# Designs tried in a protein design chat: VH-VL binders against Arf guanine nucleotide exchange factor sec74 (sec74). Part 15

Target 1, 130 residues: Arf guanine nucleotide exchange factor sec74 (sec74), of Schizosaccharomyces pombe (q10491r548to677)
Amino acid sequence: KVFKLGILIQNEKVRKDRLLSNREVGVILTSSQLMFFKNVYWISGLLDQLEDFKRSHSFSPCYFSPHLTSLSADYIIPLSDLVAYGDGSRIENELYSFSVKQKNQRTHVFSVTNVDELNDWLVKINFVST
Below, E stands for the ipSAE of ESMFold2; O stands for the ipSAE of ESMFold2 at other seeds; V2 stands for 0.75 times the mean of E and O plus 0.25 times the DockQ between their complexes.

## First folded at step 7 (VH-VL; framework fv_praluzatamab)

Design g5 (from c01 with heavy chain S32Y; at its last look DockQ between E and O 0.65; V2 from the best seeds 0.00; counts 0 for: pae O 6.5 > 2)
Fold by ESMFold2 at other seeds, look of step 7:
Structure g5 (fold): chain C 130 residues (1-130), chain A 123 residues (1-123), chain B 112 residues (1-112)
Amino acid sequence: as target 1 above (130 residues)
Amino acid sequence: QITLKESGPTLVKPTQTLTLTCTFSGFSLSTYGVGVGWIRQPPGKALEWLANIYWNDDKHYSPSLKSRLTITKDTSKNQVVLTITNVDPVDTATYYCAKDEGYSYGYDAFDIWGQGTLVTVSS
Amino acid sequence: DIVMTQSPLSLPVTPGEPASISCRSSQSLLHFNGYNYLYWYLQKPGQSPQLLIYLGSDRASGVPDRFSGSGSGTDFTLKISRVEAEDVGVYYCMQGTHWPYTFGQGTKLEIK
């Protein structure tokens, strides 16, 4: 049901007198939705649980506390006609950015600091967006 | 100094294709997040959004007109071109182009407008 | 499409007095990033529209501080604290949260 979770950086210009304002956002990719959480510490806790599980077990199910189905997202993007792509920009020379284009909505721009994470997000979002 | 200027025919006949060019200066479509849009205003009527194009060639069209509209750009010439096929008298309007920065969660839309060009569709 | 409804459509005002224009959207304009993509434009007679207010409440450069925008979600207001003769024209609201961008029908402000 869950294909990926992590913390992304949302890139934005919020006023003409500021160049960029970078906000962290928690993201869960499911088979039908991209779910966004402004409280990144909840997602950070899930990431910690996953890392603890990887160190202890490889064949048992990984159970999260709380269950992922009980989480309330601040925003949800349905995956129909959704595509993610790189825009060729490197923000502040430390960030790799990609765009998530959605029908009827403004395009969303996100960044990560690791190129392997960028590529994994792009592949997984585009895989589940049919 | 940012400026935009619309150019094209002032009189067209029904069924023809209308081609409008927006030539601008003081900014570039190579700049991240920047775009240009087209808006029209029939005489005595409200403003109507038509289409936007952005630096990365991303495009958006008014759904009611999408089958008749094409927007393109030439970044090296600082130009954006709008075509409207199969025009009829309802397409009589002043056509404006305007700068837009609303693509990447930008804060303003259509902050600078051209002076507009009146296009009349009549036999 | 998001319908933008302005009221009043005609606004005669005595110079020096306040004026208020309402704009209501058929759907919330509050984006995930916390901003309302709501804009106000003034079209003076014979001129192109000019941006007055962006993001619901922020004044564009060169716009006098007697203009103010407020509201969130579906209900937005443009206020002019003391109307001057150069404020005559047609005021439009526009939403940019959702594609397609849509305008209100306009409010004609006149001196009476």
Scores: ipSAE 0.081, ipTM 0.698, lowest interface PAE 6.5, mean pLDDT 82
Fold by ESMFold2, look of step 7:
Structure g5 (fold): chain C 130 residues (1-130), chain A 123 residues (1-123), chain B 112 residues (1-112)
Amino acid sequence: as target 1 above (130 residues)
Amino acid sequence: QITLKESGPTLVKPTQTLTLTCTFSGFSLSTYGVGVGWIRQPPGKALEWLANIYWNDDKHYSPSLKSRLTITKDTSKNQVVLTITNVDPVDTATYYCAKDEGYSYGYDAFDIWGQGTLVTVSS
Amino acid sequence: DIVMTQSPLSLPVTPGEPASISCRSSQSLLHFNGYNYLYWYLQKPGQSPQLLIYLGSDRASGVPDRFSGSGSGTDFTLKISRVEAEDVGVYYCMQGTHWPYTFGQGTKLEIK
């Protein structure tokens, strides 16, 4: 099952002690993996469907179009291979960042503009990975 | 000006624990993305990476040596310490510490190196 | 572990002539973020290594423009457009995309 989806800012290289942020990536957290999408329009569509479902206050299951099993991720990290953490610091550009440490790979750094969203990502990733 | 300097014993006996200290100036491990790594070079051989530690205490070890390696830092003293347990003659090498800014999106890996310290393991 | 293979291992060169060193990785060094974490170092005789090229092609501070790096994925090249006597030493490539970091075996550049 999907535990969270959203659009994160994929941080670029540090210049003069500044983290540059200008690229978006779609992210889906499932019970077993993080899935990454370079084309964020599909994630935006899923977010719109989820918001419409919440407004309806339906007790019925939320069904996505396209079906989540048909999505083709550009990159996948199994939850068994990762740890997510943040230091709580605001980076230059007033972004909140967290790191995803992947087994055998260079660490990934992602950002959001809202600290509550940052904390929600961290809590959910670490909850389902334990 | 950024500098690093390795310190520790120059001669150790097999089975002993080797403790190396990297003391640096001109940068801080409180700075986001900054780390220090250890690399060794046996006489006449290629460079071999050992371990890295970063400002946020993220640590990485060479898998072939991981059971024997421990890396720690003291940010207030500008020091990083590498410990290698149960040494044997194959651990004879020049040991370098080096600054690393290549955490994920960083520019460099090992942009500034210490001068190195030769450690000989012999009975 | 990612194997980094350099060629040639020994490179005698006449001063003023170009030189080229190849580095091949057993797996792609292209990270999802779009960068190749491939580095070139020069270890001059009796000295510690110094960084020449980072991220495959970017020249480190103070490195002369006669040094250039190129390549992506698994195949990388360091070129010296006009070799000078001070360029003598052992050149290493290193990859930082995957843990553990791994070095090539070195290329000894010497004046013939």
Scores: ipSAE 0.183, ipTM 0.725, lowest interface PAE 5.4, mean pLDDT 83
ESMFold2 (binder alone), look of step 7: mean pLDDT 93; pTM 0.950

Design g6 (from c01 with light chain H31E; at its last look DockQ between E and O 0.62; V2 from the best seeds 0.00; counts 0 for: pae O 5.7 > 2)
Fold by ESMFold2, look of step 7:
Structure g6 (fold): chain C 130 residues (1-130), chain A 123 residues (1-123), chain B 112 residues (1-112)
Amino acid sequence: as target 1 above (130 residues)
Amino acid sequence: QITLKESGPTLVKPTQTLTLTCTFSGFSLSTSGVGVGWIRQPPGKALEWLANIYWNDDKHYSPSLKSRLTITKDTSKNQVVLTITNVDPVDTATYYCAKDEGYSYGYDAFDIWGQGTLVTVSS
Amino acid sequence: DIVMTQSPLSLPVTPGEPASISCRSSQSLLEFNGYNYLYWYLQKPGQSPQLLIYLGSDRASGVPDRFSGSGSGTDFTLKISRVEAEDVGVYYCMQGTHWPYTFGQGTKLEIK
C-alpha cells in the first residue's frame, strides 16, 4: 500500500545555511519502505493522474499506470527503526527541511516549499515506521 | 578563523570518570548541519572515532564504548563535553575534538581539529 | 562496523617520486546521492590530523594539487604525484557513509 507519493528536493550540498546544490527526487512511501527515483518524469505522471482523479470527484479507487508494484526504485530505505523529523530550521531560500534517520545509517535531508506538505510527510512516515 | 581546543585532566585513575571539554570559536552549533566530534589516538596506534553531536542535538556514539560515553553541548558557550565513565589504562590516548559538517550532505567531515590533549589513565 | 583496510602500512619514498596509498572498505561507501563519504587525512609528525581529500576525490582548501583521490564503492586510492619532504607523516582514510565512522590503520610515509 502506498501512503504518500511526491517529488521532494534532496539537499545535496549545504554550507553555512546556503543550499549549494540540490536535485528533485521522486519518493513513494509504502507500508514498509521509502522508494527513491532520480528520474521524476513518471512520478509527475502519477501526480497528474491523482489530480485528475480528485477533480472527477469519483469515490472509486484511483488506478495508476503503470502499476506501482512494477516500478524499480533507484534507492530504498526500509522503514524499520527509523524516524522522520523537522528541526524547525530553514535553508536560506525559504525551504522547509526534514530529516529521515535510520539507526547506523547516514541521515537523509529533504526539503519542500510548503509547510503543510512537510508535516504530512512527517506524520505519514512516522506512522508507518513504528 | 575557526579553532577548537580540548581541555580536561591529564592524569586520571582507573574507575574514575573522565570529562573532556571542547571549546571552539569561529563557528556555532546553531548552524544547520554543523556538529562536533571526538576522536582519540592511543599512543602509537590509529585514530578511533568516539562520538558526534550536532546542532539539533542528534548524537552518535561508537558502539564499543556507547555504554560509557555521554556527549553534550552548550551552544551559548560554544562548548561540547565528552564524558567517559569507568576509565582504565586502555583509555590512555590523545583526545581530539573536530568540527564536522558531514551530518547529511556535508562534505567537510572533521575539517578542523583541535591540538589534542593527552590523557593518561594509571594507578 | 565498516572495516577500512589500508595498504601499504609503511611507505618509504624517494623524494620527487610518486606515491600511492590504497584504502578498501568492507562495504560500499557510495550513497544514493552519488557521493562516496570517504576522507583522507594527513597527520604530520607531532601534529593533529589535517583533512586532505573529502568525498573521495575533492581536495580540501589549501591542499596542493599533487594530492589526488580516486575510487568508488569499496576501493579508493590516494596518490601523490611528486613526494616532497613536507608530505612525511601518517595517512588515514576514514568512511562517513555509515555509523560508526571508522578509520583505516594508517600508512606511514617516509623519505628514503
Scores: ipSAE 0.132, ipTM 0.709, lowest interface PAE 5.7, mean pLDDT 83
Fold by ESMFold2 at other seeds, look of step 7:
Structure g6 (fold): chain C 130 residues (1-130), chain A 123 residues (1-123), chain B 112 residues (1-112)
Amino acid sequence: as target 1 above (130 residues)
Amino acid sequence: QITLKESGPTLVKPTQTLTLTCTFSGFSLSTSGVGVGWIRQPPGKALEWLANIYWNDDKHYSPSLKSRLTITKDTSKNQVVLTITNVDPVDTATYYCAKDEGYSYGYDAFDIWGQGTLVTVSS
Amino acid sequence: DIVMTQSPLSLPVTPGEPASISCRSSQSLLEFNGYNYLYWYLQKPGQSPQLLIYLGSDRASGVPDRFSGSGSGTDFTLKISRVEAEDVGVYYCMQGTHWPYTFGQGTKLEIK
């Protein structure tokens, strides 16, 4: 089951001489995983399908094309022993950041452009990781 | 110029609590992504990581020592404090603090080190 | 915990000759972002450690170009193209990809 999908901004400054770079990454939150996609085209298409489904007010479950089980994530973070938290910091261009931390792993920082979207990600990630 | 300096007792008795202070200048723990870590080195032996604390108060401890370690910071004083409870002669080592910029946005880990302070645990 | 294994543990060298130190991790250090969080430090006699290489291959500020780092995943190498007398000391690799941070056991580079 998908709890949320969207496009997040991943901030990386991993060398002293590089400017901060913000790249988009597609993210799907399932009941057991955060799935990451470098090609955001897939996620944009799924978001359009979800929006169309919501506008149609269908009583049936939303089915995605392609089927979610056929998607090949570039990276997966299991939800076991994971927390997400906001640190209240604002990054350039009105971005709002939150951190995803799992035991024994580096903390990952993601950003969105909307505070409500930030809070929705935090609530949903922490809900399903519990 | 960035500097760090360790301070604390040079001699402690077994079972006592060892408190070490890292005082630094040239950077601030109010800066996103910045942290300070503690590393020790028993005489003639390899480096051993102990703990890290970051600007957002995120903390990490060596699993083998976690029950005895406490790391705290005072951002306004540019200080980080490491406490080791119930010390034993095996805790005899030179203790270093070091700047860590390897959090989410960083790229260095322990790029600048203090001079180190030797702590001897004996009766 | 990630075990970092260095070899050799002792490395006698003749000045002017190359030196090579290996570091192997028990798990891959390659992160999602494509970087290996692998660091090399030099501890000269009586001094605190100094950073030489970060992210597996990038030289820290002020480090001479005779030092180079290479490798990815689990196998990493530090090379010194022409050893100088000031390069004497103990070299450590460290990984920062996984908590806890872990060091290798050190490689003592000394003049024959």
Scores: ipSAE 0.113, ipTM 0.699, lowest interface PAE 5.7, mean pLDDT 83
ESMFold2 (binder alone), look of step 7: mean pLDDT 93; pTM 0.950

## First folded at step 8 (VH-VL; framework fv_praluzatamab)

Design j1 (from c01 with heavy chain S104P; at its last look DockQ between E and O 0.74; V2 from the best seeds 0.00; counts 0 for: pae O 5.5 > 2)
Fold by ESMFold2, look of step 8:
Structure j1 (fold): chain C 130 residues (1-130), chain A 123 residues (1-123), chain B 112 residues (1-112)
Amino acid sequence: as target 1 above (130 residues)
Amino acid sequence: QITLKESGPTLVKPTQTLTLTCTFSGFSLSTSGVGVGWIRQPPGKALEWLANIYWNDDKHYSPSLKSRLTITKDTSKNQVVLTITNVDPVDTATYYCAKDEGYPYGYDAFDIWGQGTLVTVSS
Amino acid sequence: DIVMTQSPLSLPVTPGEPASISCRSSQSLLHFNGYNYLYWYLQKPGQSPQLLIYLGSDRASGVPDRFSGSGSGTDFTLKISRVEAEDVGVYYCMQGTHWPYTFGQGTKLEIK
């Protein structure tokens, strides 16, 4: 079961002469895990399918192409291993940042372009994690 | 110029509580991403990480020592304090504090170290 | 906890010759953000540790070009192209990808 999907921004590399390098990452929040995809193309396609399904107002189930069970994430964080929260980091271009603290691993930092998306990610991650 | 300096007792008896203070200058724990860590080195032995505290009061402890360690900060005084309860002769070591800018974007971890302070635990 | 294994533990070297120190981690240090949080420190006799290499391969400010770091994932190497007398001391690798931070056992570099 999918609770949210979208595209987040993640730093790819930090150098002394630069603050950040941006990378878009596809993210799917399920009932059990956060799934991360470096190939944003597929996530964009899933977002388009979801938007089309919402407009249809169908009682039929929303079927994704490719099927969600066939997706192979580049990285997975089980919900039992994470907490998400806002942090005090500010990223250029008016990005809104939040942290995903993973058990026994260095914290992940992600950004979105508007505060409503930030809050929606935080609320949904923390809701499903409880 | 960034400096850190450790202070505390040089001799402590077993079962007592050891309190160490790191006083630093040239940076502030009000700065996002900045932290201070404690590392110890028993005589002739390898370095051992103990604890970190960050600007936002996030704290991490060595799991083997976690029940005995407390790390706190006073941002206005540029100080970080480590306490170790119920010390034992195996806690005899040189204790270092060090600046950490590896959180969360991490390029440096422990880039500047204090001079260290030797603490001996003996009867 | 991530175990960091250094080899060799003792490294006698003739001045002017190269030296190589290996550091292996029990788990990958490659974070999803693309960085290997692997650090090299030198502790000269009677001194505090100093940072030489951060993020696996980047030299800290003021560190001579003869020091280089390489590797990714679980296997990392520190190389000194031409050892000088001032390079004597104990070299430690440390990982910062996983909590808790853990150090290798140290490699004592000596002039033979």
Scores: ipSAE 0.285, ipTM 0.765, lowest interface PAE 4.2, mean pLDDT 84
Fold by ESMFold2 at other seeds, look of step 9:
Formats: structure tokens, C-alpha cells, sequence
Structure j1 (fold): chain C 130 residues (1-130), chain A 123 residues (1-123), chain B 112 residues (1-112)
């Protein structure tokens, strides 16, 4: 089951004397894992399909084209032994960041442009990770 | 000018607790993205990472030593303290503290080091 | 823990000649964000280590351009295009992609 999908900004400070680098990544939260996609084109299309589904007020489940099971993730983080949290580490004033920590792994830092979206990601990741 | 300096005993007996203090100047642990780490080097041996602490009090320990290590900070005093319990002769090493801006979203890991302090564990 | 293996462990050179040091990791150091958290340090005799290279290939401030780093994933190289007498010491690679941070065993660069 998919709990959330969206596009996140992966933020890194390369060096204090250099420009910050940002890249977009597609993210799908399932019951067991976070799936990451470098090609965000398909995630944008899935988001459009979800919005169209919500407008339709359909009684049937939302089906995506292509089917989510046919997508090959570029990277997967299992949800076991994982926590997501917000901190005061903001890189830019327009970005709201959160961290995803898994045992023995370097922490992943992501951002969104909307605080409600940030809170929704945090709530859903931590709910599913328990 | 950024500097770090290690202080603590030069000789400790087995089973004692070793307490090392890193005192630094030219930067602050109130600054986002800044941390301090501890690395040791037994005589004639390679460098071994021990622990890191960051501005937001995030802490990381070497798993093989974690049960014996405690790292804390006092931001107002520009100090980081490492405690190693139940020492034995294998803990004899030069201990360094170093500034770290390479985590979680930076790149400069251990860019400035203290001069190091030799700690000998002997009966 | 990630094992970092350096070769050679001893590297005698004549000043003016090039030198090359290899560092291999037991797992990929390429983080999902696209960076390899691999670092090179030089410890000159009787001194503390100093940072030479960060993120696999970027020179730290004040490091001469005769030092260069390359590689990705598991295989990394430090090159010195023209060794000078002041370059003598022990070179360490370190990985920071995975906890715990781990160092290679060191490569002693010395004048033959």
C-alpha cells in the first residue's frame, strides 16, 4: 500500500565557500519502504493523476498509469529502524526540511516548500515505520 | 584563527575513567552544521574514529567502544568532553579532537585538528 | 563497519616524480545524494593530520594543485603529480558515508 507520494528536494551544503546544491527526487512511501526516483517526470504524472482522481469523486480505488508495481526505484530505504524528524537546520528561508535517520546510515535530508506537506510526510513516515 | 586543544591526564591506571576535554576557539557549536569529533592513534598505528557531537546535540559513537564512551558539549565554554570508562592498556594512544562540518549536509570532515595529547594506560 | 584498504602501504619516491595511492572500500561510498564521502589526510612526521581532499576529488583550502583525488563507489585514488620533500608523511583515506567513520591503514610516503 502507498501511503504518500510526492517530489522532495534533497538539499546539501557542498562547502561554506560554494553554492548550495539542490536536486529533486521522486518519493513513494509504501507500507515497508521509501522508494526514490531520480526521474521525477513519472512522479509528476502520478500526482496529476491523483488530483484528477480526487476531482472525480470516484468510488473505486485510484489506479495509476503506469502501475506503481512496474516502477523501478533508484534507491530504497527500508522502514525498519527508521525515524523522520524535523530540526532547525534550514538551508534556505523558503524550504522546510526534515531528516530521515536509519541505523548505521548517513542521515538523509529533504525539503519541501510547504509546512503542511512537511508535517504530512513526517506523520506518515513515522506512523508506518513503527 | 580556528584552534582546538586537547587536555586531560597523561597517565591513567587500568579500570579508571579517562576524561578528555577539547577546548576550541574561532568557531562555535551554536552554529548550524558544526560539530567536533574525537580520533585516537595508538603508538605506531592508524587513526581510529571514536565519537562525534554536533551543534544540535546529535551524537555518534564507534560501535565497538560505544558502551564505554560518552561525549558531551558545553557550547558557552567552547568545550567538548569525551569520557572513556574502564580503560586498559589498549587504550594507550594520542587523542585528537577535530572540527567537523561534513555532516549531515556538509562536506568538510575534520578540517582542523588539535595537536593531540598522549594518554598512557599503565599500572 | 566499512573496511578501507590502502595500497601501497609504503611508497618510496624521488622528489619530482609522481606518486599514486589507492584506497578501496568494502562497500560503495556513493551516497544517494550523488556524493562520495571520501577524504584524504596527510600526517607529516610529528604533526596532526591535515585535510587534503574531501568528497573524493575536491582540494581543501591551501592544498597545492599537484594533489588530485579521483574515483567513485569503491575505488579511489590520490595522485601527487610532482612529489616535493615536504610531502613526506603518512596518507590516510577516510570514509564518512556510513557510520562508523573508518580510516584506511595508512600509506607512508618517503624519499628513496
Amino acid sequence: as target 1 above (130 residues)
Amino acid sequence: QITLKESGPTLVKPTQTLTLTCTFSGFSLSTSGVGVGWIRQPPGKALEWLANIYWNDDKHYSPSLKSRLTITKDTSKNQVVLTITNVDPVDTATYYCAKDEGYPYGYDAFDIWGQGTLVTVSS
Amino acid sequence: DIVMTQSPLSLPVTPGEPASISCRSSQSLLHFNGYNYLYWYLQKPGQSPQLLIYLGSDRASGVPDRFSGSGSGTDFTLKISRVEAEDVGVYYCMQGTHWPYTFGQGTKLEIK
Scores: ipSAE 0.137, ipTM 0.718, lowest interface PAE 5.5, mean pLDDT 84
ESMFold2 (binder alone), look of step 8: mean pLDDT 94; pTM 0.956
ESMFold2 at other seeds, look of step 8: ipSAE 0.129; ipTM 0.704
ESMFold2, look of step 9: ipSAE 0.236; ipTM 0.752
ESMFold2 (binder alone), look of step 9: mean pLDDT 94; pTM 0.959

Design j2 (from c01 with heavy chain H60Y; at its last look DockQ between E and O 0.69; V2 from the best seeds 0.00; counts 0 for: pae E 6.9 > 2)
Fold by ESMFold2, look of step 8:
Structure j2 (fold): chain C 130 residues (1-130), chain A 123 residues (1-123), chain B 112 residues (1-112)
Amino acid sequence: as target 1 above (130 residues)
Amino acid sequence: QITLKESGPTLVKPTQTLTLTCTFSGFSLSTSGVGVGWIRQPPGKALEWLANIYWNDDKYYSPSLKSRLTITKDTSKNQVVLTITNVDPVDTATYYCAKDEGYSYGYDAFDIWGQGTLVTVSS
Amino acid sequence: DIVMTQSPLSLPVTPGEPASISCRSSQSLLHFNGYNYLYWYLQKPGQSPQLLIYLGSDRASGVPDRFSGSGSGTDFTLKISRVEAEDVGVYYCMQGTHWPYTFGQGTKLEIK
């Protein structure tokens, strides 16, 4: 029920051409939630495990250590009534931004460093949200 | 120079619909993140948030008043309109409009206010 | 709705002396992005409110540096290092971390 994991840059616009925050967050997309983690190093470790698994060319499922369902998120955004979209944000820091909008909530803005990763996040988030 | 100014009736009878217009200059609702909000203040009482509208037409309403509020904008005229249906004397207040980005992805919440307009609801 | 509680509700001060106003929220205002969306406004007699402090501690443009905001989470403070006659009015805190926006009840600062 994990659809994607990775590291996003969390940023918010506050003035023309200025971002409020610029911090890394770990993110896990499940079937019902976006889960956020302030400690990104264990997410990096999970990504390394996934890459090592792919390099091994095993056909067995990839098992993570620690198990993903045992993790406690620092913040959770439920996927009900949620839309993710690219807004054509500026790319001054080689960043590609997308927005996550919920009913009656602040809009959250996240960035990644390449457009293919941006599009993969958007496709997967919106797939699960439909 | 950013300015906002409220206009509308000063006296309204119970059950009527109150229509208030905010006319502003020095910014545009075509700018990403930008919005306008309405806040009221009954005489001698605290400020109460009513509604916001943003550049992308996202709208936010006070939950306690949502059934009576409608907010709209005309970006080409630099205007935002608030209507409050079925008013009664409890709606007597000074009504302010203010520039806001707070429920968007900005943080400027009510940084520039209009001068306010007193609306009295009485029979 | 998040309840914002100010204390004191009335604050008589001697000119030239410091003043301190507290604002407490019923839930933490520390957003996941690392900021407290906490604002301070001053409403001078007969005027509309004006923004003094945003994000808990940042002064708005044109606000004298005798005004300072501090705090995080649920407890916030506005301090005036030395009160001047022009500082009289009602001070409001407002939170924007949670929907909907909510204001404190106000603190009336008066010269005694």
Scores: ipSAE 0.260, ipTM 0.751, lowest interface PAE 4.2, mean pLDDT 84
Fold by ESMFold2 at other seeds, look of step 8:
Structure j2 (fold): chain C 130 residues (1-130), chain A 123 residues (1-123), chain B 112 residues (1-112)
Amino acid sequence: as target 1 above (130 residues)
Amino acid sequence: QITLKESGPTLVKPTQTLTLTCTFSGFSLSTSGVGVGWIRQPPGKALEWLANIYWNDDKYYSPSLKSRLTITKDTSKNQVVLTITNVDPVDTATYYCAKDEGYSYGYDAFDIWGQGTLVTVSS
Amino acid sequence: DIVMTQSPLSLPVTPGEPASISCRSSQSLLHFNGYNYLYWYLQKPGQSPQLLIYLGSDRASGVPDRFSGSGSGTDFTLKISRVEAEDVGVYYCMQGTHWPYTFGQGTKLEIK
């Protein structure tokens, strides 16, 4: 089941003195994995559908088009042996960053522009991964 | 300038424990993202990675050797120690320690190496 | 473990001429962040290895611009535009994308 979806800024440092690879990626958190999408158009459309559903005051379940289980991820991180962490401090360019670490794998760094969104990602990823 | 130097025995017998010390200067393992790794090179053969240790005490070992390897650090002494148990003649090699920033960012993996120390394992 | 295969294993060159060394990995080195964690080292005779190229194509500090790295995924190349006498030694590629880190078998560059 989907626990959260959104758009993150992918940050990977490839120089000693700065963060690089500053691009948007779509992300879906399920019960077993983080799914990443380079084409954020699909995720933006899903977010718009969710906002439209909330404004309609409908008591019916929100239905997404396309169906979430039909999406083909460009990259998948399984939640086994995974932790997300960050201190919530603002970093360069007014971004709030967190890290996702799996044992024996390279750390991924992601950012958002909103500290509440950062904290929500951290809480949900760590909740689902345990 | 940044330097690393390996020290330890030059001769060991099979079944003994080999202990190697890397002493370095010009950087500290208190610095986030910094680590030290061990690489060996049997005479006339290719390089082989053995183990890494990082500022936060995360440790990584070659899977084929993990049961025999232990890596530790003493940040205040600028030292990293590698221990190899139950050595065999196939462990004869030049052993290098090297600075590593490959933990998360700043990918000059093994950018500065020690001069190396030859360890011979023989009866 | 990821196997790194270098070609050629021996490379005699005439000073002033170009040289090219190939490194192929058994699995893609392209990380999701868009970078290849591939490194080139030179071990000159009697010396420790020294870093030449990181992340497939970036020159390490102090490395002459006659050295260049290229490639992505599984195929990588180190080129020397004009070989000089001090370029003699064994060249190794190493991958850092996958655990454990692994080296190629080496390419010995010699002056004819």
Scores: ipSAE 0.124, ipTM 0.705, lowest interface PAE 5.2, mean pLDDT 83
ESMFold2 (binder alone), look of step 8: mean pLDDT 93; pTM 0.946
ESMFold2, look of step 9: ipSAE 0.042; ipTM 0.668
ESMFold2 (binder alone), look of step 9: mean pLDDT 93; pTM 0.948
ESMFold2 at other seeds, look of step 9: ipSAE 0.044; ipTM 0.682

